# Ledger of designs, part 20: VHH binders against Probable flap endonuclease 1 homolog

Target 1, 350 residues: Probable flap endonuclease 1 homolog, of Danio rerio (Zebrafish) (Brachydanio rerio) (b0uxl7)
Amino acid sequence: MGITKLAHLIHFDAPASMRSKEIGDYSGKIIALDTSIVVNQFRSALPGHLKLSPLAGLFYRTLAFLEHDIKPVFVLDGKPPHQKRAVLEKRAQSTGWSSSQSPNTGSAFNQECLRLLHLMGVPCIKAPGEAEALCAHLAKIGTVNAVASEDMDTLAFGGTVLLRQLNAKRDSEITEYSLPKLLEALQLKYEEFVDLCILLGCDYCDKIGGLGPSRALKLIKEHHTIEGVMEHVNRKTHPIPLNWQYKDARKLFFETPKIDDPVLAWSEPDEEGLVQFLCKEKPLKEERVRGRMKKFREMLLKRRKQREVNMQMGQTRQSRLEDFFPATRKRRAESAAVKESSGRKQFKIK
Below, E stands for the ipSAE of ESMFold2; O stands for the ipSAE of OpenDDE; V2 stands for 0.75 times the mean of E and O plus 0.25 times the DockQ between their complexes.

## First folded at step 9 (VHH; framework vhh_4orz_3)

Design q5 (from p1 with G103N; at its last look DockQ between E and O 0.32; V2 from the best seeds 0.00; counts 0 for: pae O 3.9 > 2)
Fold by OpenDDE, look of step 9:
Formats: sequence, structure tokens, C-alpha cells
Structure q5 (fold): chain B 350 residues (1-350), chain A 118 residues (1-118)
Amino acid sequence: as target 1 above (350 residues)
Amino acid sequence: EVQLVESGGGLVQAGGSLRLFCAASGFTFSSYEMAWLRQAPGKRREWVALIYWGGDTDYADSVKDRFTISRDNAKNTVSLQMNSLKPEDTAIYFCARYEYEENTWDYWGQGTQVTVSS
């Protein structure tokens, strides 16, 4: 999913755009998440009978973020673009899920996610189209600090900061990508970068056959556009797809999601509401929900106490620093008025 | 370091009983759900039993009413009482910690062999 081999290209050709981070580095940060990506991570993780419902996964993941003082903003998918239809069909075929899963099931699940997130007191926004595009946009305009996603499309959509492997594990290494640094390192304009992403392979159109990442980068640097590249590639060795929809893909990446200014607000989770929803309406055991909520509250209390201690220590350090820097009493420089008594002797010239 | 050490496996006749033990260390045991998994030869690892924080339990259909999972938070132990054992229960049994935040088994032991003879 996403841009094929882009991560590889970045690793080799633009390592300066990447940073290793810890989850603690994002304390107080607003992070946008594609809800579908988060939920799908839970679908794949547990074999068989122990599969927590995707909703349960979302519940736990969200609490984990909040415990780290991350402010999550969840984005829900809207209507998929027509350019993605082929990829969706292929995925459906590979997963044995008949494409006939009624568009209604996806909508119902999204409603459940929305309800859950509401009960958890975290903001949820519906995208007009691809959630990833909206996430990227929110980061671009500074509404959020970063996008957490495993999909490299975030960068292609213009997301300024992408976080990969943001999970609730304390010891998990997060890779932070900076789009500005990436563009600088690659010496590309954003438009050129988008074209590069298309050449590498995206979910929205075919790609030129046989064109590897290094070559693609070189060609874009030389010719600046897909059109330019097409004029200079050997069509025998690098066949151009028939009816290549690269322009539509490009348009999609450049398109700004139309949303109203989102009001982002976070509140305390509604435990009773969560129990009602997850345990009474869904088959999650009440003990799991309440136990996890208890832990959540304990963690928040612990953090609060730690902050108080740190503030006290900081005050003591500031007081100590003030104690160490004696207020240099501005010695009032007594301006000694040297009375120059210039006795000019009037020589009486006879 | 998180450690899980299984014990109590062995050879038993069909219809017999066996009790497995797991000793946990390196983490706050009471804060985690614990489970038993098993892997038969040539088969995939499967979930057998889960015990929650408060002591509620879940079981795979294949072992329901025959197996009982329990925990002692004071001793950091989880146990599996296996009754009415069947040849089909022959497997390596693993004690596992369930990380609910990641919806995964994040740690498990080396396992203990259970062999049920016909």
C-alpha cells in the first residue's frame, strides 16, 4: 500500500529526512491518524479466536496515545476516488473478500468507529475522500503536528511530517519523515516529488515497467515531469502503460480536501458509555474495558504527579540558578564631574 | 526482562489430567492478561485459554469445560488445569502474555510438551 519503494529510496538517497524518535517525543503533540489504517493493524495482528474486534483495538490504541499525552485526531475515509478502484478490487480478490461487501458495511463500521471515538473524547473527522489525504492536509496547514501512518502516500499528499511505527509500545522506535527535508535532500520540488511517487508506483495508476527507484529519481531530476521522462525513456525496455492515468493520479495528490475548519477538542473518556457500547452492544468483556480504563486513570494520575514534581524541581533549579547568578547590582557609575578649570591667562599685548 | 517459564508437561493417558504452570517475571503481572497457547505437530499455534485481570476466563471451544485457567497474582503464576485429556490435546503448550494495547501475544515461554496417549 502506498508509494512503492519510496521508503527504500528515502533511506538511501535522503537519509537526512528521517529521524529516529520515541513515543515520548510526541507528548503534547497533535497527531492525525487514518482510522482505517489503525483498525486494519488490529485485524492482521492476532491469529484466529483471539482477534479483538477492530473496535476494541481502536479503543486500546487510543488510550495508549492519550496515556502518552498524544492528542490523536482520527480521520475517517469518505468516498474512495475512482482511481483507487482497481487497487481495491485487487485487494478484495487477494483477501477472498468479495468486492460485494456492500458499501453499507463500511459505512456502518465507520459509524461505530465514530461512536467509539466520540465516547473516548477524541476528535474524529470525516474526509471527503481519502483519509490519508486529509491527514496530510491537516499536517500541511499546521492543524496537526504530524501524521501517523504506515502509508508513504502521506508524503505524496503533502504531509509535512510522517510518523511510522507509532505504536503504544514504549520501546518502539518511531521513524519520523520530514517532507521539507526530503525535498531538500532530493533536490526536488514538491511537484517533481509527486511525479516521482507516481513513477515509483502508487495506488491510483499504473507505473512504467522496469523503472527502479534510482533511475526514476534520476529521470525526474533530469526531466522534471513525467511527461519529460516519457520523452526520454526507451519504450522497449520501459514500457509505458496503455491509457496511463498518471495525470489523474497527479491531480488527486494535488487536490486539497474540502473541509470546514475542524474544531479539535479532547475530553475525558465516557467509561459508562464505553461499557454500554463495547460490552453490552459488542461482545467485549466489561472487565477488560473497566480494567483498562482504571489503568488509564492511574497512568494519568502518575503523569500528573510527575509533572508536579518536575515543576517543583524546575522551580528549585530556577531558584538555584538565580542564586548562582548574583543579581549584579548595577554599580551606579558616579560620573565624577572633572571641573577642568582652564585658566586662560589673557596676555595683555602692549 | 520479561520471562515466562512453563512447567508441568508430560505424558498422560487419554482421560487423564495434567496441570501446567507458568512463572512470570520482569513485568507487573497483575496488569496483564495471560493465556495458554498450544502448537501441535504440523499445526499452527492456537489459543487455548485466557485469563483477564479480574480473573474472568475464556476458552477455546475445543477445551471448554475440560480446561481451567487460573492465576495467582501474588506469586506471578498462571496455571492450566487440563482434565479429560484427549490425544488431540497433544502439543507444546505455551504461556503467553497478552498485550491488549497491541492486540497481540508479545511474550511467551519455551513451552512444555504435553503428550496424550490413546
Scores: ipSAE 0.025, ipTM 0.462, lowest interface PAE 3.9, mean pLDDT 84
Fold by ESMFold2, look of step 9:
Structure q5 (fold): chain B 350 residues (1-350), chain A 118 residues (1-118)
Amino acid sequence: as target 1 above (350 residues)
Amino acid sequence: EVQLVESGGGLVQAGGSLRLFCAASGFTFSSYEMAWLRQAPGKRREWVALIYWGGDTDYADSVKDRFTISRDNAKNTVSLQMNSLKPEDTAIYFCARYEYEENTWDYWGQGTQVTVSS
């Protein structure tokens, strides 16, 4: 998943950096998502030559997130970096497989995603490069609270909180990874962790041969850098690649994406626009879309009423509890989420 | 409240035909994608045929040109006409409803046994 065996290494060597979570734990949170991860699940959901529209999946998933009081920010990939393109070309030549290019099909689909998410009132940002890098950056600077992705590269890019399996399905167990806790548990600086990820294997360069996860971790802890590791390994058992581009990979993980800071706002979905796009231009049944939108509006109304009740009860309970009980973690998070200082809709970030 | 009830299974010789029926209730049947899935002994459940709410169909490669899925919105039924049956078609057949939001089959019945003898 982006970094070879990183999830296994974390499980065994830094389990304190992982937590099992439920979707309700993210109420009030702003979460950046790599759009391709969400969409690709629906592209491969059914066998056969005809597939259900992945836009339908994106529509439903986004409503489910909004119903859970999650503020999603979708990120689309830009131009892939030269480092990844070189690795992909090398693999294609060695396997004899070369994918047919589709220069405008991906761009056309990205425009459909943008149109859908605009109609839903949800931010969608095109990254200058890898979507994962921008998602990680937004988490690092505090613009979002977490990144939802299946790609462990998020941690190597400096993403402070990674969520795997955030898909709004009732049966899914969400795994939360904390980069700060990971670094503490491994006793590594971020820069050392990036070098560890490169040693484990990434999409941006080759790796040292014969080097397993436990050995790679030990060597980074002992020698701190890839340069130090190379000086101290047996070249017979651990051959190093000729002209190894690990410095370019390291630079890619460290670079801040050059992009204008986005203005994030969430607004009411445009139901008539959604029906036009999804039902009249695409094959969704209008009754299903309108019924789902009605359910969504009813859920939002129910949340507003519950929030009004909680504020009244919270005010009364707070005057009683100040002397006996500290506020719980969940209650503190919920209290922060109901602040509306600007008079905007309650689910806006401001 | 959603119910799907399969019928029409039985024993048939190779090369023969069977027609399966699925009676649906408890939801607006005409608005949903419907499918037939099957589970052979010791195997995982696999989809067989899909019919979209608008009437378009899709089939697994193993049954293409032999099976025909259809729906009758007036009777709230899905049918599967199975021709040129092979022993490999032996399975319990399930009628199922597709749910876009979960990207899964959210309801199916108890199934009907189809056995194809050589």
Scores: ipSAE 0.323, ipTM 0.684, lowest interface PAE 3.3, mean pLDDT 81
ESMFold2 (binder alone), look of step 9: mean pLDDT 83; pTM 0.831

Design q6 (from p1 with D58E; at its last look DockQ between E and O 0.39; V2 from the best seeds 0.00; counts 0 for: pae O 7.1 > 2)
Fold by ESMFold2, look of step 9:
Structure q6 (fold): chain B 350 residues (1-350), chain A 118 residues (1-118)
Amino acid sequence: as target 1 above (350 residues)
Amino acid sequence: EVQLVESGGGLVQAGGSLRLFCAASGFTFSSYEMAWLRQAPGKRREWVALIYWGGDTEYADSVKDRFTISRDNAKNTVSLQMNSLKPEDTAIYFCARYEYEEGTWDYWGQGTQVTVSS
């Protein structure tokens, strides 16, 4: 799902908006993640009837992010918008393929994710609608630095920074997309970009037939809106969908999620609670979980000691050359994967 | 360093049996789920059988009731007993370790060839 062919368009028409990155580049950053992206990776490895729970995968992946000094915020889907459900039903009917189950969130599994992430001391938020929309909003208002998702519609929702392939796998390359640089490179306003995304194909309405990425871009640059494009295309070669709901799709991309700005905090994982949940209630082997937690604690201790050395060396050089240096609490709060709040002193990520 | 070494492959007539072995080293074997996968010429690797760290097993439908996966934690080995072999079982068989952090197989061996003639 997502915006069809947007990645291709960006690669050829706006390469300056893309960067190849390494996971270490995100040390100290707050990243919103669509939980379904992580979970679906683990569900896709083997037939779904096997007892290889994606919950275990979420646990291990979250520790890996924390070891890289990333402050993750996991977002769960709420109820999908009516427009998306209608499009999925129409496509299933037209292909003769029926779906007896929605791919959306199961309530029981969502509660297990919430419990796991609570025990890990990591924020988890249930979106009022699409997780991607909330993730994009959090980036737009500056609550998070980036969104990690495989779904390109994050950019259409106004997400300022999208990271694809953020994982801890060997030799993975992270692709960073900047919406401001994308808009500059394409010479489009955000509103024009949203209409372009609808023309390229999205999950919330049908698209004009036979319209490729290059032509869609040229038409939007020339006519500015879907309405203008419709007035100027040959409808024989580019048939317009019957009762085309592009205005509803546009409204969804512009809509601010109805949720208060969250207060985010990260705390030390509750190892005994994790062992109870993952090993006593679930089939993970306790020795592996405890061994992984020991590795995690050792990594955090090593990072804390290195930061103490770096601060002392910086303060020593600063004192010889300057009279005063900024407060230590501000540095911990702003620049590192800071666990710093009134209650977070025991877990230092910086 | 993690190593998985498969053995026991060979040529067998349809209806025959083979037993594959996988010797594991470089990790705490008893803590890992282990599996056999196979790859026929021109096809993608497919899962065949899985054994959980606690001994429970799962099988692909195509091999159910003909193949048996087992493990020996004292010897760090995984075995695959293959009975009633069919020509479509012809493939390179790989022993693999499942890694939850990767969500997939993180190590496997060079494979052992099984050829079933009719």
Scores: ipSAE 0.285, ipTM 0.653, lowest interface PAE 3.4, mean pLDDT 81
Fold by OpenDDE, look of step 9:
Structure q6 (fold): chain B 350 residues (1-350), chain A 118 residues (1-118)
Amino acid sequence: as target 1 above (350 residues)
Amino acid sequence: EVQLVESGGGLVQAGGSLRLFCAASGFTFSSYEMAWLRQAPGKRREWVALIYWGGDTEYADSVKDRFTISRDNAKNTVSLQMNSLKPEDTAIYFCARYEYEEGTWDYWGQGTQVTVSS
């Protein structure tokens, strides 16, 4: 769910922080993705029986990114924070997923994702906790150019650039959010923004009842902290949750994931390995996997050719620009020899 | 522009048969998986049948052995032969393109009404 109504707030109160982009705008860019989010998108989109194996979805999505010359970095979830337990339980109840899915199944699936991504030649990093937090961190420190996520909590985690609706579709409109621009537009410090996100509603704690986005923003601007807000809200109309864990949530947003410097490397996909894994070990048809890989290679070749043509044209344009800028002949500075005429006026001593 | 146009819907008695057609345009038809979806009144849209670009087919359990999906790549058409129709098959039927890269149905038509009377 992320931050409740944050997108709405941004749309109305900070539209300058948003840009419409195309997938082509991210050619050559390194983009971090929460693997769980990507996989869940495939789970939710397919009617229950066409369960495209979440792995198949991941396979296809990854190839699509690579075809657009996007360099994806996948991040796997680590241990969920205790603050998220309530949300996870609620989600499990709503999806009919019995909470009894043994913590072991999630780990097994993560291993499969890791294997797949490895075979695809795409870097995968395990987060110590929330993958989204690590994605955001990677963007913050400049290791990646952006985070692709549908969760607005990426911004709350300090992700500098958030991409929504980054789909493999050429014609899909991507919304790019800039955290720096957002903070500027809202006239908030990052710390204040985090508190605003908590007030709006996050996955890690309850929220003040009845507090809308506009009012929340106003209160944070006036009082700067949740503590300040709590002192000034009418508790009858805006009840404060009992045992409100907003401090824990705040801490979570400010926490820097501890990871070793990731070595990000991309390599050519291992088609035979992919066939072995997806088709022999998993129920994907070999023809589909190989067909898609063929298409992938063709697309790469096409792009390479286009780049070559563009480089040739660019060289021709540079040559033309050089032709247009006539070499300004260095005008030889004629050294005007100023002849100092030493007129010796003989002052006659009378 | 991607277009999908369904046809062939109508009123049929229980136990009867109907054949739906979909004409596709605006994309390389042979490269995409196609499906039929349906939406009954007050119910969510559900998939009915899928045909892969290679010709393999899948069916929802509710229609298995009764419905047959087929495609003609030369004509850019998808068909759904519906046999042994039941009142519960009453729905608007949609032809849809499946984009595996997106893991979703990305285009569908306006649909065609199928009504099965008891």
Scores: ipSAE 0.017, ipTM 0.325, lowest interface PAE 7.1, mean pLDDT 83
ESMFold2 (binder alone), look of step 9: mean pLDDT 84; pTM 0.840

## First folded at step 10 (VHH; framework vhh_4orz_3)

Design r1 (from n1 with T28R; at its last look DockQ between E and O 0.28; V2 from the best seeds 0.00; counts 0 for: pae O 9.7 > 2)
Fold by ESMFold2, look of step 10:
Structure r1 (fold): chain B 350 residues (1-350), chain A 118 residues (1-118)
Amino acid sequence: as target 1 above (350 residues)
Amino acid sequence: EVQLVESGGGLVQAGGSLRLFCAASGFRFSSYEMAWLRQAPGKRREWVALIYWGGDTDYADSVKDRFTISRDNAKNTVSLQMNSLKPEDTAIYFCARYEYEEGDWDYWGQGTQVTVSS
């Protein structure tokens, strides 16, 4: 889902806002992930009702992130907003089809994700609404460094850095999008960019007919708002949706998620709990899970030893203890220095 | 180096039977889910049958009750018994290994041709 053709528009009209990256570039970073995006990568290879569990995929992917020194924060969707349900119902009515739900996509599945990620010692947060809205908010307030999602809605929600294709697959190339650089390149205010996204097409309302990306961008740059655009388009060639709920969609993109700031902590995975859950209750072979955990521990030990060598040679000024403490306090003047900040700061470590 | 080598393909009359074999090497075969995939002319590759490391099986609806997947961990082989064959079963059949870390098939062989004449 997301904003129709936004990636195309960025590629041609704001290429300076995007960069090709490698997973190693995110060592030491805190990344919020939309859990549904990660899980759906494992559902597409086989029917979702099979004994094979996307939960196993989430387990392995999370270990891969941790091995790359990424501090993941997983975010689960809550109840979808009524604006999205209304659009989905209208689309279903026009096709004569009701969508079906895989057994691995319900609220019971969210509980299994929470249990898994708790056992793995990584934060997992259930959003009050859309996961990407909360992910974007966490990036906006500096709690995380970036959002990993395939959904371009993240930028419309104000997410300052979006990573696409952060999946640790051998074939993947990561694309990083910077919202500030995007706004600069397009010469748009954030509010104008949100209206552009609505004109391009979003999940929360209908769109004006017949507007492609280039025309929509030109109209927003010239008229600044959807209201201004409506005053200046030929309604015969660009029909306006009946009872168009663009203001409700705009409000949704501007809304701050109603949730307390999370306390983020990363701890050592509970291997025995993972074996109980994944192997005794689920179909994974214990030998493979324990072998993977052994590899994980060896990779972490290797990273710790390399940091000891680097610190003795002055190559890295990174505390070995920071692997176990909440990032929020490390990102403010309460504890340890941050890359963008210089000088001596007091950081509080949990 | 992981290798999967398919064999047993050929020409068969509609309603007939054929048995495919896959020889696996270069990994701990008994620990992996294995599958048969197929690709008909002009179509995308699709999943046909899956056998879990513990011996449980699953099948695509189009082959259910006609095909049987099995494994022999002592010989490191996967087999596909195909009965009541139909012309639409004509395809190149591939033996594949499932990798949870990839969320996909990470190795498959060169395939073996099955042709079902009407």
Scores: ipSAE 0.258, ipTM 0.645, lowest interface PAE 3.6, mean pLDDT 82
Fold by OpenDDE, look of step 10:
Structure r1 (fold): chain B 350 residues (1-350), chain A 118 residues (1-118)
Amino acid sequence: as target 1 above (350 residues)
Amino acid sequence: EVQLVESGGGLVQAGGSLRLFCAASGFRFSSYEMAWLRQAPGKRREWVALIYWGGDTDYADSVKDRFTISRDNAKNTVSLQMNSLKPEDTAIYFCARYEYEEGDWDYWGQGTQVTVSS
């Protein structure tokens, strides 16, 4: 999924674009998330009896973000681009998920996600197309601070900051990618970088056979475009796909999602609404939902108290720093009162 | 550091009983779900019993009505009462912390050996 081997290329050829971070570093930050990526993380991991429903996973993950003072913005997929159809079909075949899951089931699940996120008091935006493209766009224009995703195509879509391995685990190391630093390190323009991503392999078209990451990078640096690369590759050793749709893929990466200006607002979760939805309509245990909400409230209170203490300490430090930095007593320059001896020469008028 | 230390394993005859204990440290015990897992020789590790932070319990079908999981939040301990033991219950038993938010077992101990003789 995403741009194949891009992470590997960045690790070796542009390590300066990567930083190791902790979840605490993102306190107060607005982070965009592809909802589908988040919910899919919960589908695979547990024995059947412990299997979290995707909705339950979304519930718990969202609370974890909020507990860390992260402001999540969830983005839902719209209509997939026609270029991705082949990849989706292939994935459906491999996962045994019959493509026959009616386009209606995806829509119903999206509606459930929307309802859940609404009850949780977090903003959710429906993308016109790929959610990842919209996430990337929101970061590019500064509406959000970063995109949390495991898909490297966020960078290809122009996302300025990508966070990988942003999970609820306190000790998890987050890898932050900077697109501007990446472009600088690779000495590429954004357009060249997109062409590189296409050469590496994306979800939207085929790739040149046998072209590895290092060679792809070299060729783009030398020839600047896929067209230039095609003129200089040995077609016997590096076959070009028949009817290669690289131009359509390129266009997709450059396309700006058309959305209305999103109103991003966060509010307190509706616990009773959540219990109704997750426990009455869905098979979650009420005790677990309420207990998790209690824990959430306790964590918020703890964080508030800590902030108060820190503010008090900061004020004490600032007052101490002011005490330590003696106000440089402006040496009142003693204005030497030049006694102008006004010699009143009494001119005797004779 | 998160630590889980199992105890109480041993040799028992079929039909006998054992009680396993797990001492937890290094985390807020009352906030986590705890479980017992077991691994028999040549088999995959399997879930046996789970206790939620609220005290609700769940059991694998193979041990249902024979095993009882309990916890003491004041002592940071989880226990497994095993009754009517069978040779098929022979395994290394592990105390595990379940991170429900991540949907995974994130910590477990070194385990305690339970052997049931025929």
Scores: ipSAE 0.010, ipTM 0.264, lowest interface PAE 9.7, mean pLDDT 83
ESMFold2 (binder alone), look of step 10: mean pLDDT 84; pTM 0.843

Design r2 (from n1 with E102S; at its last look DockQ between E and O 0.56; V2 from the best seeds 0.00; counts 0 for: pae E 3.1 > 2)
Fold by OpenDDE, look of step 10:
Structure r2 (fold): chain B 350 residues (1-350), chain A 118 residues (1-118)
Amino acid sequence: as target 1 above (350 residues)
Amino acid sequence: EVQLVESGGGLVQAGGSLRLFCAASGFTFSSYEMAWLRQAPGKRREWVALIYWGGDTDYADSVKDRFTISRDNAKNTVSLQMNSLKPEDTAIYFCARYEYESGDWDYWGQGTQVTVSS
């Protein structure tokens, strides 16, 4: 769930950090995605016992990105931080997802995702910890242009650009968040912003009771740190959690994921491999997979043709502009040969 | 254009039976998973039964062993046999198509009213 109140705070207190965009605006952009978030979007829509494969959703979503000339980079979760254990346990209890799904099932599904993404010719990176943290890091260092996520934690992890509602639907409005603009609008340093996020509530520790977003922002502006805030809050009205692990949460947000420099490469999807995996090993209709791949290829061809046309038109416009801006004919300065008539008046000095 | 047309609803006494039908057109019916959804007054739409393209079926716990979903690919139809009906089954029933691209039901009909009297 992430920092649930952060979106609300940004909407009211820092609207300048948000922009409405279309999927077309991200043509040619490299976008990092937390694979778990993408997959969970498909899982959450239907009862979990249904054999409707989230892998199919991932397949279709990835093609949609590629059709828009987006270069996706998928990131997989590694070992969850110990700070998140409590939240994961609570989620498991609420979703009826028996924590008894052996750590092995999650790993098996991740392997299936990896296989799928490999067959699709898109890069996939395994994070050492939280995928969102790595996504954010990749954006921060400029390896990717943005992170597509519904989790606002991306910003807390230092992701410079967050895209929400990137679902490859033509009519879907994408909200782009800029961390630099957010910090400017809030008049906060990044460290102060992280402390604000912790006060708003994150997945990694408890929060001060009864502290709303507006009050939290005000307190951080005044006192700059959680420690400062704790010294000035009324503990009767705003109880501080016992053994509050806010320092550990803070450390987690500041931690840089240790990965080797990723080699990001995109290739053509392996249709036969996809059919083997999705249709023979998984219960998808071959006709649908092949039909969708055909459509994908057609869309790519169409885009290519359109680019060619546009290039030709651009060349014609440039040539026309050159025709319209006649080279300023260097006015040949007619050097008026002033014939200096050297009248040699020979003054005969007698 | 994708079309789904539900029929077969009506008034029935508790313990009675109804059979709903859905006629599909405008898409390759045999390639899609089909479902029945229902919406009771003042309640959210809920999933009732699903039939996969391969013929496998799933049911909500509330209707398990009472309802049977089936499909005829030659006729582009999906049916819901409802037995041992209860007043709690009173709802508008919708035939719906599942689309993997959206991860949701992307088309459904106008629905058919099922009313179970006590």
Scores: ipSAE 0.486, ipTM 0.798, lowest interface PAE 1.1, mean pLDDT 87
Fold by ESMFold2, look of step 10:
Structure r2 (fold): chain B 350 residues (1-350), chain A 118 residues (1-118)
Amino acid sequence: as target 1 above (350 residues)
Amino acid sequence: EVQLVESGGGLVQAGGSLRLFCAASGFTFSSYEMAWLRQAPGKRREWVALIYWGGDTDYADSVKDRFTISRDNAKNTVSLQMNSLKPEDTAIYFCARYEYESGDWDYWGQGTQVTVSS
């Protein structure tokens, strides 16, 4: 799934580009989601033969996002690029296994996702190619604030902010990755970073053998391009793939999806339509769906009332909340006093 | 508030039978999928049987045709009838509730020990 070892490299070589966040930090934000990644989380929780529907999971997860004042934009994959099809075909030939579709994963399932999200009043866009590429593009041009995905190739596609583990699990912690801070920390241009990602391993071509994250980073910093790296590696230690399609992979990461900037709108969910779809056409319990919708409406009402109160008191930003917590003022004063004492002690060093 | 309490575990000889019970409280039981999972010593937890809110069932291959999961919505209970027990069935058995929003089991009982002697 995505660029191998990239998360490891970022953790050790660019930790300043990562931040731990909570779901409330994204109130008011527009977040693009790769629908297949969200759905796959529900497919992976249990054996695949069970009748537990990923569609039900998508419904409940989307309500949770809306309750937190997140404006989700779901993106569906289009036709996979030929580079990825070639790698998938090679892997299938090697294993003697051709692709087959599990329940809830094919084109028919994508139509069910579209219908669900339409009934929920949230935008769903079909990408011309990879959903991750469109998600990254939307973040790059500012149409969305972030991309929620488990797939690290979002960063290689130029996605400016990637969120991992944006979900409703009780103990889940959200990790935010910033591409600009990553490039600054690594001291790389975006083009050099893309070549680094290809060296680490991607879904669109083979990779150089035996090249770990630290070595790959060092070589890109020193030689700037895959071409430069190839001129300077020991081919016994780091064999170069024959007919290596790295230029095609690079081209794919640089390519801007051919799509106009979408106009996005969110509307109230259609409860009766959802009940018809999820409970009468699918096996979800109507009482449970209606109870969840009631909770959702109550949470929205609470949010509207709180915003009404905040506007009347001029408290529309998080920073103003510090003025209502006197203990925080005391802590700041104590910190300043310690700073002054430490500063004078430092000036005595010769 | 949500509570699941297992009972009925014990020591049994191979080929014997046991019936496990799970008492549920703190939620609308009849609307939820419920399951039994088990954890053998030194192994990871594995699912054993699932019962849907509508009464349909599904089983792990290792217990199919030997175990029967059932529910009583009037008494808020899930039960697991275990027949033809084997030493490999030795484990702590947990009753669990499925939560679609997380895509995982969100509440567990404390478990009940089942030990099958050779």
Scores: ipSAE 0.284, ipTM 0.671, lowest interface PAE 3.1, mean pLDDT 81
ESMFold2 (binder alone), look of step 10: mean pLDDT 84; pTM 0.835

